# Designs tried in a protein design chat: VH-VL binders against Cytidylate kinase (cmk). Part 14

Target 1, 230 residues: Cytidylate kinase (cmk), of Chloroflexus aggregans (b8ga54)
Amino acid sequence: MRVPQTIAIDGQSAAGKSTLGALLAEALGYLYFDTGVMYRALALAALRAGIDPDDEAALSELAHQLVIDVTQPTVADGRQYTVLVNGEDVTWAIRSPEVERIVSRAARFPSVRREMVRQQQLIGQRGRVVMVGRDIGTVVMPNADLKIYLQASLAERARRRAAELRSRNIDMPLEQIAAALAERDALDAHVSQPAADAIILVNDGLTPAEEVALVLNRFVYSEQALENGH
Below, E stands for the ipSAE of ESMFold2; O stands for the ipSAE of OpenDDE; V2 stands for 0.75 times the mean of E and O plus 0.25 times the DockQ between their complexes.

## First folded at step 3 (VH-VL)

Design y1 (from b2 with heavy chain G31D N58Y; framework fv_potravitug)
Fold by ESMFold2-Fast, scan of step 3:
Structure y1 (fold): chain C 230 residues (1-230), chain A 124 residues (1-124), chain B 108 residues (1-108)
Amino acid sequence: as target 1 above (230 residues)
Amino acid sequence: QVQLQQWGAGLLKPSETLSLTCAVYGGSFSDYYWTWFRQPPGKGLEWIGEIDHSGSTYYNPSLRGRVSISVDTSKKQFSLKLRSVNAADTAVYYCARDTYYDYVWGSYEYFDYWGQGTLVTVSS
Amino acid sequence: EIVLTQSPGTLSLSPGERATLSCRASQSVSSSYLAWYQQTPGQAPRLLIYGASSRATGIPDRFSGSGSGTDFTLTISRLEPEDFVVYFCQQYGSSPLTFGPGTKVDIK
């Protein structure tokens, strides 16, 4: 059966990519991860090594010295995946506030991104993976079997983001959230473009379960999807 | 609404340790980074360092390891200590909050709530 | 470190006039991570603009920001009496965080 072995999910911030990716991977028994976790792993290594996160040369050198891997969960503690840096389990350590603060700065450097993309490509080559990010279908896995570009209206994404922040006891005005999302969209405009062969999926008004069912029935298990999987 | 109130000794002699405390009233404490700035007379602001509720710190390297910031999460307070002060440390010191902290995006490093400021004068 | 230069150092205008304040960075500011603050002498700064062009909550629409790369501008479309204070730009695209020296807007 020609079920996609590699699934790339890209799209706008707060469009629900991680939820869709995790649920698709669960249904298929595939590895799921957001490529941001690999940048978080690099950021953690930089903090531990005393490297300035704005020093591109030092970060690039560090990135080339590290083996960052993402695997199926290695322990049953509620994790969706396991993140390894040179074999060390850093799955929870990469969620520290210190890492969170510097990850975006480290991720902007072309030389750093080039090395991270190389390591992401190695994971992708193993197949049985749903990879979520901003340039998965265009840069990381240009030959992915299935490419999804997820969209939602700014208003809907702001509402989803507000709910997420409220779950963390962060109460931010909806207008401020919408402005931040619009700023993020502008910053990502050159990176987060749909691949020419991507399926554009608008998820306004769909529950996560409905969205997953739609993708599985229409693009994963359908006769058309199987024919196009050659 | 969120308010920051700061206090501490404002008059110091060279070699003494500066100690300032900032208390946060209202809003969430654990979801933000809390930071110290200083502003020498007639000059712009200089970032000193930051701390979160877990005690994780990040300092400006320019302060030559003289700085430490601590947090008391139960009281929603954070404190600055600057050792071995000299006349160059004379400034108005401010505490402030990052605008938000987000586990998905990371925090932007701009500041929406500020303490009233404390003038620190180092003189012999 | 990125050094920010603000020009002019002092801008002398009358109420009702348009003010244009410039901030130049010694290196490109990644992702236009630039903020503007207003400060009355002796008081704490007040956030006006972040991300080069987004107004902070509660800031009047006469304040606007623009620019990218190394060149950024704060515009006050129609000066009110309370706007005759000092303005600072700040970059957060690179560590350490740095501020400009300020532009003073004073009355002719």
Scores: ipSAE 0.012, ipTM 0.473, lowest interface PAE 8.8, mean pLDDT 83

Design y2 (from y1 with heavy chain V104E; framework fv_potravitug; at its last look DockQ between E and O 0.03; V2 from the best seeds 0.00; counts 0 for: pae E 9.7 > 2, placed apart)
Fold by ESMFold2, look of step 4:
Parts: sequence; structure tokens; C-alpha cells
Structure y2 (fold): chain C 230 residues (1-230), chain A 124 residues (1-124), chain B 108 residues (1-108)
Amino acid sequence: as target 1 above (230 residues)
Amino acid sequence: QVQLQQWGAGLLKPSETLSLTCAVYGGSFSDYYWTWFRQPPGKGLEWIGEIDHSGSTYYNPSLRGRVSISVDTSKKQFSLKLRSVNAADTAVYYCARDTYYDYEWGSYEYFDYWGQGTLVTVSS
Amino acid sequence: EIVLTQSPGTLSLSPGERATLSCRASQSVSSSYLAWYQQTPGQAPRLLIYGASSRATGIPDRFSGSGSGTDFTLTISRLEPEDFVVYFCQQYGSSPLTFGPGTKVDIK
């Protein structure tokens, strides 16, 4: 019995991609990660090297010098994966505010994105991976064994985000959350479309446990899914 | 409700060091960036720099050699020092809260709470 | 860096009139990350609009924002006596953050 070895999860911001991805990977014993970590790793390396995040030539050269790897957690400190840059564990360093401030500037160059995608593809080739992003099923793993595109209504996504923030004692107005989601959707519209062979999953009204069970029972262990494996 | 209160000396001689402190009351200190601005009389605001609760800083390049921002997280305070002042540094200085930061959402760079302002005058 | 310009420099109007304030950027502002502030004399700025068009909490609906790319507008549908102050825009689409020079709304 052969299960999908590569699973791509794309979808709208705050639709629950990370929750589904992490739970699905846990159920299967697979690696889980959000591909945004690749660009954060590059941004961290650029900051450490004193490279201007607007210098395409220097960033492209740096990207080609780095070996960025993502593995199962190597430390029990609450991480969902370990990120290595040339063998150095940078899992938490890439989450700093300083990295966040420059990552979009560094990531905008096509030559940078091309190299980061190449390295993401190498990680995906190892199999037994759930990779989460916005263009995974179209660009990073176009031949993924299973492709899922998550959707939820704007109102539901805003409510879920508000509840998540409130659980962290952060009280953001619902209008601000909904506006940020709508703006992100507009920004991502040209790259965040479902692959032609993606399963569209609208998850309004589903708990995370129901969603994972649905995916496992209908799309991972179904006869059609097993026939599509390598 | 969040409130920012700032203080420091308002009259300086050339070459002295400007020193201002901002205290934050209410709300989370660790979930936001804390920012300094200045506004010369009758002119627009100029961003000076920002700091988070861990002490990570980012400065306007035009001031980088003269400015430092520091934080005391236990007191929920952050401070501005500007070295070697001159008449061009005369302005009202404001502290402000950068809006919510979350790793999944990135930072938002607009400012919803402001200190009352401190007029700093540098003699000519 | 993105340079913001505002027009007019001074807008002379009477209470009850509609005010339209313009902010132009030297290059396109990413994701319409543009904010508007009001500043009453002797007081700190007050956030009105973020994301080009979203009203901040507690801001009356007579304030509205619009625009994208390089051209942004703040509209006050009917001026109240307290609205005769300075307004400025701010972009946060790229570093460094930059502010416009302001438009003063003067009572006629």
C-alpha cells in the first residue's frame, strides 16, 4: 500500500494551511515546513554579511553560496522543524523582527526566488514531506502526489485569526484583521491560485481534527490516491 | 488603553547629547516595536528608528552614526540618545507604538499611539 | 526611498464643505501601505487611515481614504470645526518610512 510521498498545501492566508500541514505530517510521520523559511534564512545571512537587501547581484551570489536545509526537529524546544544554513541551526534566528523587516525586499528578485525554489525542490525530492506555501503545487512541487488548496470565507478566516490572537492576549480589532487578510489576498492573487490538479477544500465548519481525518480518509488512503503514487 | 509618556531635557547647547525616555502604560510591551520620530517646527515627521523588547534596533541611515535607542523591558521604557547635536536637530520629538507584529503576518508600520512630544531646542 | 508630496499645501474651506487632500508617491507604494494622520496644533499625530482606505478605530465615517500605486486621496465629506488642522500621509511600503509634508486645512 503506497501513500502520497509529497503533499503540497496552498491556499488563502489564515485558511489553516499550517494547522492542516502540521497535523497531517504528524499523522504520517512526514517532514512539515512553510517554504517562507528559505527566504528568511537568506535574509538572515544577508544581515550577517552586511549585504544591502536591495543589491540583487550580491543577494543572488549569496543565495548560490548558501545550503539551506529543513529537517525533522533536532531539539525538543517547541519547533516544528529545524532550519540549517551551511550546517548552522538558525531555526529561531530567522524569526527575528530584523529578518522580518527585510525579507520581502530580499525575496523580490527573480534570480533569488529561482535559487530558493531549486533548494526547496531538492528538499521535496526526498519525499515524505508536507510543504506549505502559496505556489507549492504550481511551482515548487508541480508533480506532488497530492495537492490541496485551502479556502475559507473572509469572515471565517478573520474570526479564526482573532481567536488565535486573543488566546495570546492580543486584542486586534476584527476590522483590522479582515482588512489585512483582504490586502494579502489581493497581493497574492497572481501567485496564489490552485494548481489545475489540486483538490479544493473549503473548510468552513470543519474542526482541525475533522479536516485531517477527511484528508487522510478520502485523499491519502483512497484507492485513487494510492494509484497515483510513485 | 495604551498610553505613552515621554520626558527629557528640552534645551541643549551644540555638541551635547540629547536624551529622551518613553514609558509605556497598558497593553503588551513585548508584542510591539517602539519608535522615535522628530518633527522640525512647521515641517513633516522624520523617522529616527525603532527597537523591540529584546533590544534589536533599526535606524534611519541619515542618523546612524549619532543615534542609539535602548530598552528597559522590566520598566517598559525605551530611550533615545542623539550625540553631537546642532541647530538642525531642533524639533519636537515623539515616541510611538508601531502596530502589531506577528511572525505569520509580518510587521505593520503605522503608528496608533503616540507620546505627548518633547520640544528640543539646540541654541544656534 | 519613496518621496511623498501633498497637494494643496493649504486648503481654505468652510465648515460643512467637502475636503479632498492628495498624496503622491515618487514610485508605486507596495500593497497600498499608506496611512493618513491628523495633527492638531500642540498635540501628537492621530492615525486616521491605514492601508490606504481602512479607518482606524474610533475614526468617524466622514473620513475616507482611497487610491493605489502613486496617487492617494483623503476625503472629509463634511468638515466639522475640529477638522481644521494639518493632515499628512505616510508610506510603509518600503524602508525607510517616509512622511508627506502635510496639507493644512484652514477655516475660511
Scores: ipSAE 0.005, ipTM 0.433, lowest interface PAE 9.7, mean pLDDT 84
Fold by ESMFold2-Fast, scan of step 3:
Structure y2 (fold): chain C 230 residues (1-230), chain A 124 residues (1-124), chain B 108 residues (1-108)
Amino acid sequence: as target 1 above (230 residues)
Amino acid sequence: QVQLQQWGAGLLKPSETLSLTCAVYGGSFSDYYWTWFRQPPGKGLEWIGEIDHSGSTYYNPSLRGRVSISVDTSKKQFSLKLRSVNAADTAVYYCARDTYYDYEWGSYEYFDYWGQGTLVTVSS
Amino acid sequence: EIVLTQSPGTLSLSPGERATLSCRASQSVSSSYLAWYQQTPGQAPRLLIYGASSRATGIPDRFSGSGSGTDFTLTISRLEPEDFVVYFCQQYGSSPLTFGPGTKVDIK
């Protein structure tokens, strides 16, 4: 039996991709990360260098100067991975509100994304990785051994996001959360398409444990996975 | 659910420093950015800058040399200082909250709660 | 910085009529990074639309937004008396955040 070495998880915002990805990686002993952390690392570097997050040329130039890597946790402090910028551990620094504010602006430029994709591909080539994002199975790892596209109803995703925000003491109406998710879906529609060889999973009414068990039993350890060269 | 209240001196002479404060009641303070805008009489809004609970700021480049925003997280207040004012700084000043941010990709910068506004007049 | 232009500067209509307000950006902005606000003179702006087409909580269905690239539109299907105020567009796709100069909807 050959277990998949590279797993790509794409799908809608708040569909549970990060939870599924982290649990699958834990079960397999693989590296897990959301590709957004690499854009956060670039955004942090831009802030430190005084670069305007809307200056594509300066951001693209900066991106080419940086070596951004993501590795298994190097410290037992609750982290799921370690993010390095030119060898410096920025794992917690990239989670600052200042970085959160600008990361989507920095991440929108095609020239910046091309460089980040190149660096993501280098990490993927080492195998033993679960990579989460919006275009992993189509752009970043088009030859991933297993591709999952995760979907859930707008109502379910809004409920999950509301619960997450409540855990952080964020007071936001459910209607507003649903509207924001619908807007994000529209933004991502042309980018976040399932690869032709992706497994479509509908995450309505499934617990995280049920999702992981389903993926492991049907697509990682199954006869079908062996037939697909996994 | 969320209310913003502003105060500060509304009448200034050229060369003085504008100082305005905004207090936030209800909701979470630490998970949002807090923003200042101004609107000259009969004109559109101009974004001044923003701050979070940790004191991280981002300013409009046109005002960066004159503007400073500070935060008092324990009081849930943030303040605007604009130095060396002149007649062109006459405007209604507003504080506001960002609505939602996407933890995967960062924030969207549109504003759902606003303070009542403070008319600032700069004259000799 | 992205410059937003709004047209017309003043739109004179009667209650019950349809209003169409235009916002044009000097550079391409994703349609999701455009908001519309309503402002009564002497009061703070009120969010109407975000992401070019999503209505904010509590906003009546007579307000709708559309557009792509550099061209965005706010439509009010049937003007009510309280709608004869000023409307601003705002982009949040590029820093600094910028607003249009406003369109005043006035009674004919």
Scores: ipSAE 0.016, ipTM 0.499, lowest interface PAE 6.1, mean pLDDT 84
Fold by OpenDDE, look of step 4:
Structure y2 (fold): chain C 230 residues (1-230), chain A 124 residues (1-124), chain B 108 residues (1-108)
Amino acid sequence: as target 1 above (230 residues)
Amino acid sequence: QVQLQQWGAGLLKPSETLSLTCAVYGGSFSDYYWTWFRQPPGKGLEWIGEIDHSGSTYYNPSLRGRVSISVDTSKKQFSLKLRSVNAADTAVYYCARDTYYDYEWGSYEYFDYWGQGTLVTVSS
Amino acid sequence: EIVLTQSPGTLSLSPGERATLSCRASQSVSSSYLAWYQQTPGQAPRLLIYGASSRATGIPDRFSGSGSGTDFTLTISRLEPEDFVVYFCQQYGSSPLTFGPGTKVDIK
């Protein structure tokens, strides 16, 4: 098969979706896009506008008024992507503690999420994108050239989650992490499923590089194509 | 303002099939999950099942095999069928809007709008 | 499945008093998956609290939720006449979704 222009990555919590997405995009010279950043952008805008995170009507209106864009890095400061809100670079601003505190509240409304999905789809339509998030292969990019569902054992995911939490100065027992992941899995099984045409990638025992190699080996990949992507 | 209205037969004989319909007024139909509950007299609520945004159905294992939930998107309606009813199926049945949210590690699952309920009595 | 229990079964109080209702889960439930509902006789349940401690839209501030793990609490700081009804907790930490049996708040 030819090199896919649009790649959707879904998967279980703590399966390593973001890592795979970023590395795959880097290998292909594509945009790495985590859809979560758009919700953070909305939250930031809400804060700036003084909108209550519990005000669905106001948030919905705001969502429709905002133009949220994500592009390849425009500044060499370690960012993986550039996030724009109405043309303003908010890449780092969306990572503030204030945004973190309210993003879940601001993003919980289906009306808001629908608009975010619409805007995500616009980005996807540009092609040359690896998109990671929730329901990417089924809702955001149902026609993606390549759909991946990343899967890993509970034990492996617990270890990965533990490492992530430690990086955030959170020390949680593996057993507790596993329990939380199991609960989330139960919920996800209820409301989120892999796309029918998704490749199921089980990454137990694989390094991120090996995962990328597995994906790349599924289609024709050339150094020339890589060079053209940069 | 969102409203859910239910209707269907409230009196059944054993072995008959319960059939209820819920109509949604106001708001988006496709943006939510839609759920059926039941509540026996003087008791708590039991989750029956739901239909998600893709049209997929999920049922309580306790009722699996007897339950069917369907949707008519054009009418903004979803229906419940419960086959082979018996006295234990006597309850007030509710339809509800299931609000699900997941962003990163945050998740919520709750029901913010409900139908008025339909009493279904199974009696010989 | 996760079984929820509530205590007390009936709580008799007077208007203006503080009500404390307990919900216990047979297994640990993330706070994100715990909700409280109010139900007036003859009516459908009304969402009060979601995520264990977040008030739903339009819910008076006299209602509050707290707790984690297996123990959750709904508190009504000052009972109003309309508050003397039944309250249910609900979880969806694991399938299937389940409700508690309810606590009836009646007038002393």
Scores: ipSAE 0.012, ipTM 0.498, lowest interface PAE 8.5, mean pLDDT 88
ESMFold2 (binder alone), look of step 4: mean pLDDT 89; pTM 0.866

Design y3 (framework fv_potravitug)
Fold by ESMFold2-Fast, scan of step 3:
Structure y3 (fold): chain C 230 residues (1-230), chain A 123 residues (1-123), chain B 108 residues (1-108)
Amino acid sequence: as target 1 above (230 residues)
Amino acid sequence: QVQLQQWGAGLLKPSETLSLTCAVYGGSFSDYYWTWFRQPPGKGLEWIGEIDHSGSTYYNPSLRGRVSISVDTSKKQFSLKLRSVNAADTAVYYCARDYYDYVWGSYEYFDYWGQGTLVTVSS
Amino acid sequence: EIVLTQSPGTLSLSPGERATLSCRASQSVSSSYLAWYQQTPGQAPRLLIYGASSRATGIPDRFSGSGSGTDFTLTISRLEPEDFVVYFCQQYGSSPLTFGPGTKVDIK
């Protein structure tokens, strides 16, 4: 059976992309990461350099100077991956409140995104990777061996987000969560499009374990997957 | 659906400080940047500045350090203070929501707006 | 600072006609980083188009955007009575964010 070496996971907000990606990577012994960690690494470097997160030219120049890498965990401290900036381990530093404040602003510029995509593509070319994001199957890894676009009903995604918020001691009415997700879906429509060759996976009523088992049995290890080159 | 409601004193004398507050109802607060604009009578919009849930701000340099924006994440509110006002600060002031995306960044187009507050500075 | 210029300042047309509104930038703007807004007198602006050509949610398909570099266009294919209001362009490719002065669409 031909096991895919590169797996791209895109999809709707709160559809479970990161959970699916991490568990698939664990089952296959592959590297897992959300491409957002590379934008966090750039944001950290910008903070250290005293660069204004709204200065596109300075951020673009900085991005070209950096080698950002994501590898299998190098330390047994609970991490799912290791993030390196010019060889320095920044895995936990990129999760600081200071980085959180500016990551979205730094990531908005086309010139910055082009350089980050280039570096993401280099990681993808190594194979044995599950990459999660919003445009992985269309922009980052257009030739990925397996492309999954994850969907779930609004009601199911609202339920999952409600559970996640409750774990943070935030109690918000389910109706308000559903309204917020529907609004986010509308805003994301121009960015989060499935690739033409993506498998549309509807994640309604599946536990994470069931979801992973379905993907492995149906699209990774099946004779049908071997015949289709997926 | 998201709704922004704003309030504050609309009549000021020169040298006073303008204080306006915007409250966000519905939707996520922490996933977006929140911004202030103003529009002098008969003129176009001017961007004032933005803030996120953590208190990180960026201001229009043209306001000469007179501006500060603050946030109360627990109340889903953010506030504008403009110091040392004069007649040129007379405008309708708007709060608005900026698109925030963790991967793609803030695209800085504005999908929801407050109703506006007319601020008149007169002697 | 990128300065946006809108032309014409006032466009006088009748319901059913096509409106073409121009926005010109003093410096090149990424084609994906220009937005168009509609403003009814006494009300806040309403987002119509973002990324030069993408319609915002709930916006009728008679509104379309195009352009790149320094020249951008908003087209309203068939004017409805509620469309006779002011339109603003906004760039977000460079800080500070800047808006055009507006084009007023007047009923003839």
Scores: ipSAE 0.005, ipTM 0.420, lowest interface PAE 10.9, mean pLDDT 83

Design y4 (framework fv_potravitug)
Fold by ESMFold2-Fast, scan of step 3:
Structure y4 (fold): chain C 230 residues (1-230), chain A 122 residues (1-122), chain B 108 residues (1-108)
Amino acid sequence: as target 1 above (230 residues)
Amino acid sequence: QVQLQQWGAGLLKPSETLSLTCAVYGGSFSDYYWTWFRQPPGKGLEWIGEIDHSGSTYYNPSLRGRVSISVDTSKKQFSLKLRSVNAADTAVYYCARGYDYVWGSYDYFDYWGQGTLVTVSS
Amino acid sequence: EIVLTQSPGTLSLSPGERATLSCRASQSVSSSYLAWYQQTPGQAPRLLIYGASSRATGIPDRFSGSGSGTDFTLTISRLEPEDFVVYFCQQYGSSPLTFGPGTKVDIK
């Protein structure tokens, strides 16, 4: 009788991966994080060190010198996880506008990504983790016990994105949001593919609570799933 | 330092298949996307398609029915096949290295092969 | 597909002068995903700028990019002899990837 120890969630932009991941982790008592927080941690370290975010050699060297870790919350201040850089708690610092401005530039280098993936794999090897991203089931945790590829219709994802933007006081036409998401899907098509052994989960018309209940009952806690040794 | 070297037949007749290979020296092969472009003499570049180390491909829709790209990860090589060529396929063909962003974006190309002039004539 | 137009087709200047090259897109380029390349005749392109304004590694600071939406500019603040070559813009905001027809910078 074995509950999955490692859960990989990949999928389309605005398909609800982070919400699903966080709620599954909460239900199981597992660590949850989006792998993007580790790239934000590297970007923060680069800013602090005065490293040019376009200098691949300096960024790659910095990445190899850093131990970036993600753990269960160490402080009861509303965080979903704790992000550590060489033991320093940077959980809130990585959410700064300065980090946001440079994270994509710092994260673009394959040598940097390779080191971040290595550190993500070390976290995954501990088990009791739900990792969210774009290549978790294919690159980061290819042997994850449960792999979910989350999909939703363009219309549903556009609706969710519109709600997110409205919460930030941005009111964009739904048609414009849908067009932007479709362009993003085309750009991501060659990278964000489901792993061959991933469960394709369509998230149309389900509330977050209904989606979590579906995953727990059919893929985590079911007698059939436990018998199959996933 | 990264270097791309390419080779293949430079003279073709209409209806034949173009076959070019690109070899990567130095650096990591599996952490990148590998791409083919072409440029008719005196004109701009056209993206053909790309492949990663696992064999995942994405092609320009204008060429999708005629093009295939393959990879041999153990040799750090990738190859272009373009079927049923005609005079409009006359161009210099380039292989290039593409960066894959964290968000899986298509991007820009920092290292290029030397180019191969392909002439299609009857 | 997004069609890119570059102007002027040919720009005739002298060493030491400032060059301004334009790239216009037929529709808005998402996230300013636009790159600039330099190409010496008979050679492969060389990446100069990506993300509309970020210089690629090893590129001199005399090269700068700007713009968003449909209008983008490459500026060379002080032309050096080696800069009298062809320049192409490329968008990667939408599939398929597309390039402009090029602007040739000629010595006057």
Scores: ipSAE 0.006, ipTM 0.410, lowest interface PAE 11.4, mean pLDDT 83

Design y5 (framework fv_polzastobart)
Fold by ESMFold2-Fast, scan of step 3:
Structure y5 (fold): chain C 230 residues (1-230), chain A 125 residues (1-125), chain B 107 residues (1-107)
Amino acid sequence: as target 1 above (230 residues)
Amino acid sequence: QITLKESGPTLVKPTQTLTLTCTFSGFSLSTYGVGVSWIRQPPGKALEWLASIYWDDDKYNNPSLKSRLTVTKDTSKNQVVLTMTNMDPVDTATYYCAHTYYDYVWGSYEYFDYWGQGTLVTVSS
Amino acid sequence: DIQMTQSPSSLSTSVGDRVTITCRASQDISNYLAWYQQKPGKAPKLLIYAASTLQSGVASRFSGSGSGTDFTFTISSLQPEDVATYFCQQYDSYPLTFGQGTKLEIK
């Protein structure tokens, strides 16, 4: 069947990209991951090497020396994917508070970005992948078979983020979460733009199941999707 | 504190070349994401963006004036220089330099958070 | 080029009044919009970026809203020091463009 082999999902912070991506990948038997996990892997490696997250030259050199891979889950422990750094399983280590503190700083450098994109492109070339991020359809996989740009209102995204934080025992006022998301939107403005050939999907009012069904029925398994894939 | 100051001639004759220097402190143009832009404002009129230069020497010029504009930086001196050829009386304006920020991964801050005081350049014979 | 149109071109009102200024983009710019205040003889001062985010140190009476093509700037209670010309600016794409400005005066 000529089902899309590569699916790129971009969009605003907390718009539900990861939920959509994971459910689509599950339905298709594809690999799913958020490209942020590769930056977390780099940040962990930098932390272990004693590299200052503001030292671009050292981070760029480290990134070039690392082989960061993302695969289907290798252990049945609740993970959605396995993250490997030079063959070492770092899937849970990249979730540490120390990594979270420095990942944004390490990820901001264009030279680091170029190397991470190169490694992301290698994973994309294997096909059977749903890759989630902010510039997947424009930079990482410009030839992706299907490109989705996901949008949601600030209020809805704040609500979703609040629920996520509560599940981790973090109780933060909704207005504070909304303010943080608005600040993040400003930082992501130019990097999180829809590709010209992307499908703009507004998910205000859609449940995750409804969103997945919409994408599968209209863009993955439809005759129009098959025609557009040629 | 971030501070910028424009310098250069205040009077230019038609057909001559204008050269303006922006000298800044409180930041370095070797810092990732940092840029300096030139904006002008004719007396009583709107602001017009002219050019931007960034930490990695990436440059953007207003297409309407591109053939006339050159922007360069001297990171060691904390200076950005704008050159504009073939000056005309309609180019009479206050010229500003301003701090800006751009980040490919995090997104754009291509708005202007700190401005120089401006320098009025009059073009007349 | 993205054209930015402000309305009104000038406005005269009283201290304590709510002031509303609008900005319209000729095409979708998402939330990539900034607002500036310029007092006579002075350089512009950034008030708002990302359509609604208040710049650090700027008084809370200033606010912005909107997305896409239609944007609003509001002063909840006008103060004498707010007499100025206000400009919007898009930074969605090059060339960066400004609105024509709205001159705000107190009666």
Scores: ipSAE 0.000, ipTM 0.424, lowest interface PAE 14.0, mean pLDDT 84

